# Ledger of designs, part 25: miniprotein binders against q56y42

Target 1, 350 residues: q56y42
Amino acid sequence: CSNNTSNITTFKPLKLPLFWPWQKVKMGPLSVSPMGFGTWAWGNQLLWGYQTSMDDQLQQAFELALENGINLFDTADSYGTGRLNGQSERLLGKFIKESQGLKGKQNEVVVATKFAAYPWRLTSGQFVNACRASLDRLQIDQLGIGQLHWSTASYAPLQELVLWDGLVQMYEKGLVRAVGVSNYGPQQLVKIHDYLKTRGVPLCSAQVQFSLLSMGKEQLEIKSICDELGIRLISYSPLGLGMLTGKYSSSKLPTGPRSLLFRQILPGLEPLLLALSEIAKKRGKTMPQVAINWCICKGTVPIPGIKSVRHVEDNLGALGWKLTNDEQLQLEYAAKESPKSMIQNIFQTR
Key: E = the ipSAE of ESMFold2; O = the ipSAE of OpenDDE; V2 = 0.75 times the mean of E and O plus 0.25 times the DockQ between their complexes.

## First folded at step 13 (miniprotein)

Design s39
Fold by ESMFold2-Fast, scan of step 13:
Structure s39 (fold): chain B 350 residues (1-350), chain A 98 residues (1-98)
Amino acid sequence: as target 1 above (350 residues)
Amino acid sequence: SPEEVLQKLDELFKEIQEALKRGDLEAVRELLLRLWELVYRILEEAREKGNPEAIELIERFFEIFLYLVEAFEYGDMEAFKLLLDELKELAQEIKRAL
């Protein structure tokens, strides 16, 4: 080799993206990564055991997601332990603001927050103020998606109309780029779509529990309506609270606080866990990656939770490949053979 | 009728505990929604009567209730039981303030 040092450069090959720009998913006026991440655990001291000492690792996990092209992050004004302090939004806002990967390009991130249908949010103005409070906590001037966290139709139908007017005003005032809903069933989804359409506001997203453990008649009907109306389904709990990870089975039940739920559901999941394991081994993938990939293959945008760098690393492996139709059918048949499923959110409407 | 509503509140707490004890999580889910709906009606009545003490306690009830719902969905039954007991005590305070 020559001692010519004038042309010696450290050539780093371009890192191939996990997905290409044309694989981004249209969500109203937004273009989002095929998988996003949820921040429910951030600030949750009671159930997840959040401590401020975890912030550095959570921020590293967030940066890893950004580095790999993830641009959708879901949060809520009710997330975090403590009285209405919006801790999850505050942490997400801090990480976006301090991000070295973004370098001042905060608008590259699509923030989807959910506004709680609190019984004291009785005017459209109060709901717009909820959006402004979220913007303040997130330290951004505009949300990607402003979502109504649940429907009040079953107990306060007049309040729901007021909350829908709040969503209209958020959109018209430019506080949100798009509006969405969470835990809306087939009937209410059509009603809000029509209500918003008559007011010139497109409904861009419907967030519901959707996974191989939550693909009953109602979920399939919601998906069908979403497809018909041009709404994107955001699938939450795509791993069934960790039951689809392969970490637990009927022979390896947890002994912690969640043991009652897992003891009731896991014994009924053996056919599904076996199918996930077999496909994962065949593909050189993990069971969570297969479960998330299935949600993507169904045309949904899953939002697994950010809990650690290792969890984000694993979940990112769900991108860049697709299950065949035969593999999808194998998983779906195994799920139908499994006698147990996830309990739906109490606010999940008809 | 107010006395009947308050009696139904105690009944729902008992039914939730019994459903949880037998591991009927679907029944717990349904009963939690019914409890939310009942307390919402109590809030509406407190507002109509202009009772700020009761309103403050009921709004606190809903804040804790949302943590109870999260504990239930997460499957943390220890947290669920602690929050349910806190809500039962708060319900007694609400009754006294009505």
Scores: ipSAE 0.837, ipTM 0.933, lowest interface PAE 0.8, mean pLDDT 89

Design s4
Fold by ESMFold2-Fast, scan of step 13:
Structure s4 (fold): chain B 350 residues (1-350), chain A 98 residues (1-98)
Amino acid sequence: as target 1 above (350 residues)
Amino acid sequence: SPEEVLQKLDELFKEIQEALKRGDLEAIRELLLRLWELVYRILEEAREKGNPEAIELIERFFEIFLRLVEAFEYGDMEAFKLLLDELKELAQEIKRAL
């Protein structure tokens, strides 16, 4: 209390960790926080309205996540507006390099990036070079996870084999600590797992849309396969693009460009939104915190979007507690009673 | 035939526009994948024939298409409509370059 610098910094920082070291999730050779953050909005001028004037606030949100033990950040070489310039990776790289919270421990951050299956990436060498380009933009010498962004199996099966060989080479060259896939369905997930196994490369992660709005037969089958094969499911859009926040309902529809999507889905979500609201009230939590916590309770690692300090503060409240089995069942039954769900990514395979 | 492939391209844009008018999101999803697959076949033919002008336009098409997919997934249907119109114009340029 007297002439003690630690007393000055205690006003706002969390005194106890939101999770303990033994609550970290094993993901191949990696140890990650129970929740990560996605950076899709970073550099997205068209849809999210990104401006460079927002960088200071985004960096503050990033630092807040680090301060609270978050070590997993997901990005992609296709993220950002314009001609595939990797703007999201550049911003993440800058924030990691300049981080006061890391203080030279930049290697403790697990960066997961996704390499797009662009139709012009026709050689394994080109795909390895895509990884090198991501490393350059991120200003790091090794990725935590290098991921194939989508499967080409339905339209270019020969290209997919080339891209898989590229993932193997990235791993063998030490450019990535682990490899993963995104938007792979149950059949394709088994096929790539088996292929990589023949090459001596473990499949670490499968990133798919997974939430109370995306828990259909396909998602549940993917989760079952992941559990069986020792693959970690990374759940994207855990809040259903904001539909699970409680800000909107069938009686309170949004206005603006996103109104069509919300008008199509929200009227069918009343049982789920009611269940989320009841559990949130009982627990002294927010509806987004309950929705994210559900993903964690299912054994997935959710990556909600990092957009502002306020969003990070709220999402961090999903940590440090667990829904009971009965609460999880209540949410799942309510989701099954809701006739609407999220539309799957166009590249989501069988 | 090449003429049949180009006719299918026009038909897919029309079907996407009709699905958009009726708010059929699942139909839009399916049609976007079919459009991607069709344009991929057009790219393969352009590479086979060694047509650099067509290749450049088709690669530009795929760049815009990925933005269109993001707009669709984000639910920004105004951005979706603008990008769809840009892709329709680019598709006509691709036809001329083939």
Scores: ipSAE 0.847, ipTM 0.936, lowest interface PAE 0.7, mean pLDDT 89

Design s40
Fold by ESMFold2-Fast, scan of step 13:
Structure s40 (fold): chain B 350 residues (1-350), chain A 98 residues (1-98)
Amino acid sequence: as target 1 above (350 residues)
Amino acid sequence: SPEEVLQKLDELFKEIQEALKRGDLEAVRELLLRLWELVYRILEEAREKGNPEAIELIERFFEIFLMLVEAFEYGDMEAFKLLLDELKELAQEIKRAL
């Protein structure tokens, strides 16, 4: 038996950085780690089973990420037990404020929050106030990135223009260092980029579902437009909700309510899971580390979720190395053999 | 007409349940977007008529709907079914308030 699991905490006195300063990723005016972390699970009692007893472990996982050079943390004003509660932002803010690992340099953390396009957010002023409310919950004076959580183009195109004006005002007032969007397709990315450019506001990031399970024609077009326009793609669900971890197969489905989705996708994934396993074994890495590294090799910044110290330790092992072109092609070829891919978010635009 | 819009609302719930029963997750995704769009139009009409009771119920509908969308994305079909049933009940309350 081989122990391919990286344990970063045992190497503290002899630790080399997981990435060098020149491996940091430019994201508008920001310089971010090649991988960030998402906080969707924080405060999510209904789906993830969050409990306050977990806070100490989540804070330890956050500190571990900081200690290893991670400076990008993604959250949203809609994350947590209630859509209007902002519990994920409150937890992140508490951990940043209390962090001894930052040594009083809390402003070195790049906080990226997402503002929901709620049907009742009808004025640019209301959207600016959403930003101020997030700053209050996070207990910080300025966000690294203020993001529009989804586009209203398909159902309320006039509301979208109002929300875009809100992003402009957040930037002009110095409430955010940069602005971004989530679930925007190539056509809407060009439109918002051009709109913001006329107001002197750079569009720094586009957050979309992107992984070996979400690399279809649309994802590749989004990446191409991002590259052309100088936008950084933030890849969410880089592990396909856990399907790329190697924990699950068609013969070993997750217990409970998630089995229906996994039952649809897992049977077609055998070639991809085999390719991930073979490369992981050859490299002395885990399957999640290979899957995340693939996202980084494609020029995206993945944001796997912070769920535990163990998950952060494992995900950090995705840094400090890169897949060869041949290994990337092997994974992509195996992924294309799957007849089914991840379902896109309902608000994902063209 | 208002009656046709409300009938389409009931139809969408039935179509979502049928698509889910046959495991057609792509159809569920498309139908959820159509349901969101339809309820958004109902909200616009309620605002135009100045109906605060209906507006409050519809805004609550959207809050629960976004939790439903999270359950769907996460793959939690038990939570999805529970929230869908809650939305169906709330839709009937909305109809009465209109």
Scores: ipSAE 0.847, ipTM 0.935, lowest interface PAE 0.8, mean pLDDT 88

Design s41 (also named k4; at its last look DockQ between E and O 0.77; V2 from the best seeds 0.84)
Fold by OpenDDE base, look of step 16:
Structure s41 (fold): chain B 350 residues (1-350), chain A 98 residues (1-98)
Amino acid sequence: as target 1 above (350 residues)
Amino acid sequence: SPEEVLQKLDELFKEIQEALKRGDLEAVRELLLRLWELVYRILEEAREKGNPEAIELIERFFEIFLRLLEAFEYGDMEAFKLLLDELKELAQEIKRAL
């Protein structure tokens, strides 16, 4: 009796694209996915417990993002703790190089790195050298977006001008396709835009904390200026460190390291959590997916962190649909009823 | 005076610890910026005076400070406290090198 085990070739159903090519977001000269991914956890041993044994899992998460048309990856030269300094860029460079899906298309990946305004980066040449060091770790000839990680205007305005000239030189040398900034407020954003414009360098992006927990007057003003100037807003922390996930509430406060921060913000967040839950249920989506989709609907590019395949799958569920204007207004109203917002970056300028 | 700058450094660490005990994280944010600005000025003065030992210690201080800021932004207050204690110890070493 010859058991002919018929190899049922399981046709993997052609996963329909989560978005069409014409739904890509313009970011200066670049076209990016409506959502990107952040890599802050990569190499962070202290806060995330990163170990090199996780690299295969991170690679699988990166490949899954690429397979679903994600082409924006945010990193920084300061990411990675201690001996693992620059590990995020090293891992991202490795994964881009080893990607089977990217064979011949590595240039379709937009790497957006952030260069720290370290107190020892005193010359434009040193800042250009930081860009070269990032390119070496990434194993690529050109960055998608070179970003200034924060402004020094409050404490070192002379250094800031040097760093701005460093961005100009990076662009003129072809080391970056575009330039961006992070943690700039409305007034300082206009100043750098005008400075770069007079030098023929387009400011393509502004990265700020933007979410349903970070949509105050300042964030709305930054968004308005970005829309006027043709700058794309990149929204970091779109989930408010997990407060927008529905895992925690005033009745279910977290224990451990985050307990203090969450005890400050979760009380009075009930209207927003309820609105997120109701819309999520109505849409057959998760609360995180609704919160990320809101950032997209507001015309920002959210960059949730990659930590696992599961987190990529969950975040990808924010694509392929849109909140209605009424659902957006319901969320924004409920968010305004919250007495507390996220704490801003210490370097966030006016 | 150099002594007044060093006294302000000790005061800022005390105020940060008191703000943490009160759970006033916005006060902690403002005090962290003031601490950064103060130590940046100390670094400028150490460069002008040509004090390489102080410069090295202050550069290390800023490296640890960035990890403290990551802990603050991530909301890990246990890691934040540990890093703040390390910065306080290193601030005493800087104070001895000046």
Scores: ipSAE 0.861, ipTM 0.940, lowest interface PAE 0.7, mean pLDDT 93
Fold by ESMFold2-Fast, scan of step 13:
Structure s41 (fold): chain B 350 residues (1-350), chain A 98 residues (1-98)
Amino acid sequence: as target 1 above (350 residues)
Amino acid sequence: SPEEVLQKLDELFKEIQEALKRGDLEAVRELLLRLWELVYRILEEAREKGNPEAIELIERFFEIFLRLLEAFEYGDMEAFKLLLDELKELAQEIKRAL
């Protein structure tokens, strides 16, 4: 029958979904989109220039991600600067609660938050209370993934066991559907996996810095252990702080406080940036889309940062296609021939 | 001794500034971990001795330290320098409260 709405209101019959349901990634009991988004910038006034006037645009960016099938959003209880500590969780919770697309389906969104290993979190009960505080800020009854933000093994091994017991209790009390860790290396991943398994708790995710700028021996070993133990690797900083965007070179440095870092690293990245550019042009894609797609092809779930509607639109173009094995090898070889890489997080374990 | 620990704290701040000045980010990373570990030990001693003023200042130090680590990872060296100076001043307050 005839539809009286104009052609502008009809869906194009040739539009394919960005990814198929069978391309969703298993993460313990969870089924997540092949790419998620991080919310580190939300509430970060000092480093990102966050202002509350940006909230409407961030909410639009969040809704766009949801509309395109993204269901994984990563945050942390430490995100937000100064008086806005915890603001990332508060904003994410507000957007989920107010979402018109999630009427009664808030549980379709997988919220992954990270609990800081603060030196004053000395009991499992305090760590469970950190989880409850995050749930309160997020205005949800259950997290998709509750994560330990970093390991204390190198400086406070007894505290780490207490924090692990906190993760066990979060799971047993139904406060989280899955548990994960961040900045854990291969040895520490085996230890926590075994600890949790003996207590009936599966370790579902390991979040580490992983990109074409962070794919050294340690990252490859972490990926290997994750595959062996059935853990999903969540790749943070998949764009190398923006260095893989192609917007910057040694002759075109960013203006402002990050110029020193970019000046040191960009001159060493020419082989990798050229390979990214060539593949992007051949595929009709952007360099960030190729870099993110590479992380997905390696079996990781990248979480690029949500900063604006434009950033979400660009990052979504990383979905719906796959780099060939030859293109992946070309990028990996170019990365190996590039003499500069990112410095690891200070808490990254072995 | 408490004086030896506090001298090591001052030395770490100086070494971080020197490493940053020469652009040695790997050395800065290692020194930041050593600083974190040292201040963690200072916190444990303050708890053992039952010094609530020192404990409060040290916990505030760690909150600022996390912001400094965030600035370092993000590559904002101006924010890093600002926060490092704030931590140096707070370290002197901690010394007075011990």
Scores: ipSAE 0.828, ipTM 0.927, lowest interface PAE 0.9, mean pLDDT 89
Fold by ESMFold2, look of step 16:
Structure s41 (fold): chain B 350 residues (1-350), chain A 98 residues (1-98)
Amino acid sequence: as target 1 above (350 residues)
Amino acid sequence: SPEEVLQKLDELFKEIQEALKRGDLEAVRELLLRLWELVYRILEEAREKGNPEAIELIERFFEIFLRLLEAFEYGDMEAFKLLLDELKELAQEIKRAL
């Protein structure tokens, strides 16, 4: 406990902490923050209760993320329910355009969107037009990443080839800086990588559910393929839809419609929740920060959702530090003791 | 056969409801894929035969199906059940249009 005079300047060595958000990581030809944010809730009246009165808080949350070095934002052309179809992209575009902090630097934001594999998207030209529609909703002239939202291999393999050609054309026309995929299993991921490589199109990312609740053999195989082939894994639902936050337990379930899901998974998570809590207390962090940091430690770029300023403030604390190897092993051991894991997207079949 | 495909459609809705009732979410995931695979085969046949009424109904089916998948992933089982009922009604309209 000492109080030095104001006339004495102390020099401390300046070292950037691990996972420092202004020290970007590579994602194909792109440089992105070690964490991004997802926008699934933006415009979703059905599941998230979206109302336009929330837009100001969403904009403040966006600006907070930006001010703290985040440059990756993930959306989709299917985000938004009913009459608000596409609203997530419209909001993101609005926030980028209105941001004073981005004045003259809008191109530093990496917008990643996803194009739904609707059964009526039957030609590569239709898929390219979906990209142009996304650019129009976003009010930008180029995406960072254009992603095929899911594989059609299990039911429409010929459509999938058309959609792959659509991704090639999006890149060749300069509509995207790179392409990605979402909800691809291991075999299809290798196939599209080879297809795009032959055509000189950078497959920069594979986006799958990846977390301490979603790290089974298939997800680990996908990650191994990504590491081998130079594809960045983007982790969606890194907090297990809220199950990894400590907000809920078997004795404190969410009220309403999600209680059935939580009753099935939360029992048996106590070892993992305890490990998260112990590490969080030891490091002076929150349980969400530990869970997100773990995703980053695995070499993925997690994209927790933007719901409120408070949640973004908390999630930003996942940056600037790194779990030790022993802490990572503790979490992984505890996670493997849990009898249940998150269910994967139905289209991730191979 | 076309009649066998339509019968399987009705059976899949029942199986999904029973799997959800017993809490077997892995089974629900697998059955949802089988449901769409079956409906997609109906769509292909409707395209080959030039049946625009069935095509339009199946495209509307997928719009609702996508919301159902999102409700399932999010864990909102009340929204899931509501959307599943809407799909069951639409499936009967599809059967009629064939």
Scores: ipSAE 0.865, ipTM 0.940, lowest interface PAE 0.7, mean pLDDT 89
ESMFold2 (binder alone), look of step 16: mean pLDDT 88; pTM 0.866

Design s42
Fold by ESMFold2-Fast, scan of step 13:
Structure s42 (fold): chain B 350 residues (1-350), chain A 98 residues (1-98)
Amino acid sequence: as target 1 above (350 residues)
Amino acid sequence: SPEEVLQKLDELFKEIQEALKRGDLEAVRELLLRLWELVYRILEEAREKGNPEAIELIERFFEIFLRLVLAFEYGDMEAFKLLLDELKELAQEIKRAL
């Protein structure tokens, strides 16, 4: 239930926005909402049991986000499973094209897609063609942000240089307004920044796992480098796969696919979950709203997953207010006292 | 030797399964990266030798591996186990094609 973000009904045409235009976040040449949404669940049959019958609900969730000023949507060319690979981009493109809320202003949406570092993408031309294929699926002429999904530095450093050249060409050809990276660690982030700079291309964004469950040494170093170099950190999994929602405890574990992971990690999160619960109660907010707000307060742009109208409505309640410095410290201390945290992405580099 | 590389493939699957039984997710993460790296080397060799059958099977391996990675990233350990078994079977097909 969300009384602070509910806009499912057309109660009043002119209601106060969740954030003002001057509260938008600068991301290279782009101006984005303080929170975006990720579409990794769209077409994901493995984790969510995705079926095309869900498309109407996803479209309603997308429209709700737009109505509340959200203009950043993150997707990837590898999102979707089996025959539905690329389905996330196809759905996002369809929803943008069909949107009544945009009313011909489709260019106001910032689409960030990620190009997989597939082992067969061995030339810069192939990588540029990956971008063109994404544009085709999205039915748009230009991306807001074109991102390299992961670094090949640890196993194929020569391939990585080719992929970096591909990003340069995308930018130079006007296929993307900005370029970014995902799952880059501190050392590789500096290296790509410097490489792109020699080619006249600014590095706009670094997307990494970042949350109260993912604020280890590496995340803090990445954030520091982003701040130093003028790169915006896009924080994925800001709710820790649902572990920060407050729906689960050591005595109430989830049923379903994530149950084994939650059994191993969730009992070790009790100090953090208690701190989140206390702050949420004091603020009249939900635990997910507090966890997302923390990411925003740290200067990142979180992209929680868009799965249903209910999830979007709840996550929108993370906007329009800020945690105090004391509340942020309380959460961070509780996170450090918690003996468990999220496992890093396999391709997360040094 | 090629036979030593293939033996290393079998050993990595065993190590991943053992790490899963222990609940050592950091070890699983590291072993999955080693598995990716090893299969990448096998792909490079298959391309050098001009083996289309092996190349096709290896590319399919990577497609399934990325689903495995997605399951691991998003905490779907049940899907992870099923996909790991599928990759193990596909690895045996790759060995036969090499």
Scores: ipSAE 0.515, ipTM 0.823, lowest interface PAE 2.5, mean pLDDT 87

Design s43
Fold by ESMFold2-Fast, scan of step 13:
Structure s43 (fold): chain B 350 residues (1-350), chain A 98 residues (1-98)
Amino acid sequence: as target 1 above (350 residues)
Amino acid sequence: SPEEVLQKLDELFKEIQEALKRGDLEAVRELLLRLWELVYRILEEAREKGNPEAIELIERFFEIFLRLVFAFEYGDMEAFKLLLDELKELAQEIKRAL
């Protein structure tokens, strides 16, 4: 028998939103939905097998997200493979421009893009021009959040200062409403926060890998610093590249490109996958919904990837409810007992 | 020295391949960062010496390297291996242009 409370579903039921306006998350000057979406797969031919014929379904997925109150979309100027470099930004811009749901209210969408710390971006002017190029591809006048994609501190500390000055100029010129960083570790996060503050620029967001598979000492320290400094943590890969979906096990590995990685990590995740499955079944939810909800309960804003209408439909079910403290602890304990975790991004700093 | 830097480049590719064969993905991650740092040093020196042919090859190396980094991050080890082989070939061209 189900242990959940019965819902009344009959003629002319009240249609409740997935979340209420007061449940929106403050992110600097911005008010964002408790979950956003990432667009990494858009234009990626290597892992996802992207084709332009898929654009109609991606647009439908985007519209579905908007219809359900999602207003945060994360992209990057480096997304898209080969000749499709920048395609993620171009598609997002097209979908925003063409959206019947927005009806000219484009500012209701918070666009967060990331600017790559390319070795040839050596002046603050070049970095500001990278922002202008992104605005052009997105066909918008102002970004919600302009982010530095990774730190150069370990190999090019002088370049990093130049890139930070670029972020300051983007903010001062009104090209971005807020400034953020990605893949910044505890030490560098404090350093950029303090640098920007002396220049009159608040640091809005820190995007890092954060999930039940990525909650080690470093992630917890970053979260603590974010809370202390008023920075919002944007959690990327909240589903561990699909390992937390419940579709895969040591006896049911995926076919295709991720198979080798899953063979090495997935067998060590049995305690976590079991706990996740049990809570999902008890709640009448899917494992991805529980994993995303956990990120939200920790005070982060997860950005699972948009790949299809079905992915968006499922992920939206992560909203409108909360895991109990005991359920969160059960998942965290199971994760700690699992001998494997996700590999950290190579650009993640100290 | 320049010779020492180029020797270290060859050593890093070998160490990455060995770590990958062992399935030690944390070691692969650390070695990839060291490879990125080393190639950045080579780029700085090429700029100081005014070697435009080397600079062009090294910038292409970084474009491919970034694709490899994303493949690694998103778990596409098939694309990772293909791109790593492409980087090894390009590293030999870079050495010839220096």
Scores: ipSAE 0.654, ipTM 0.872, lowest interface PAE 1.9, mean pLDDT 87

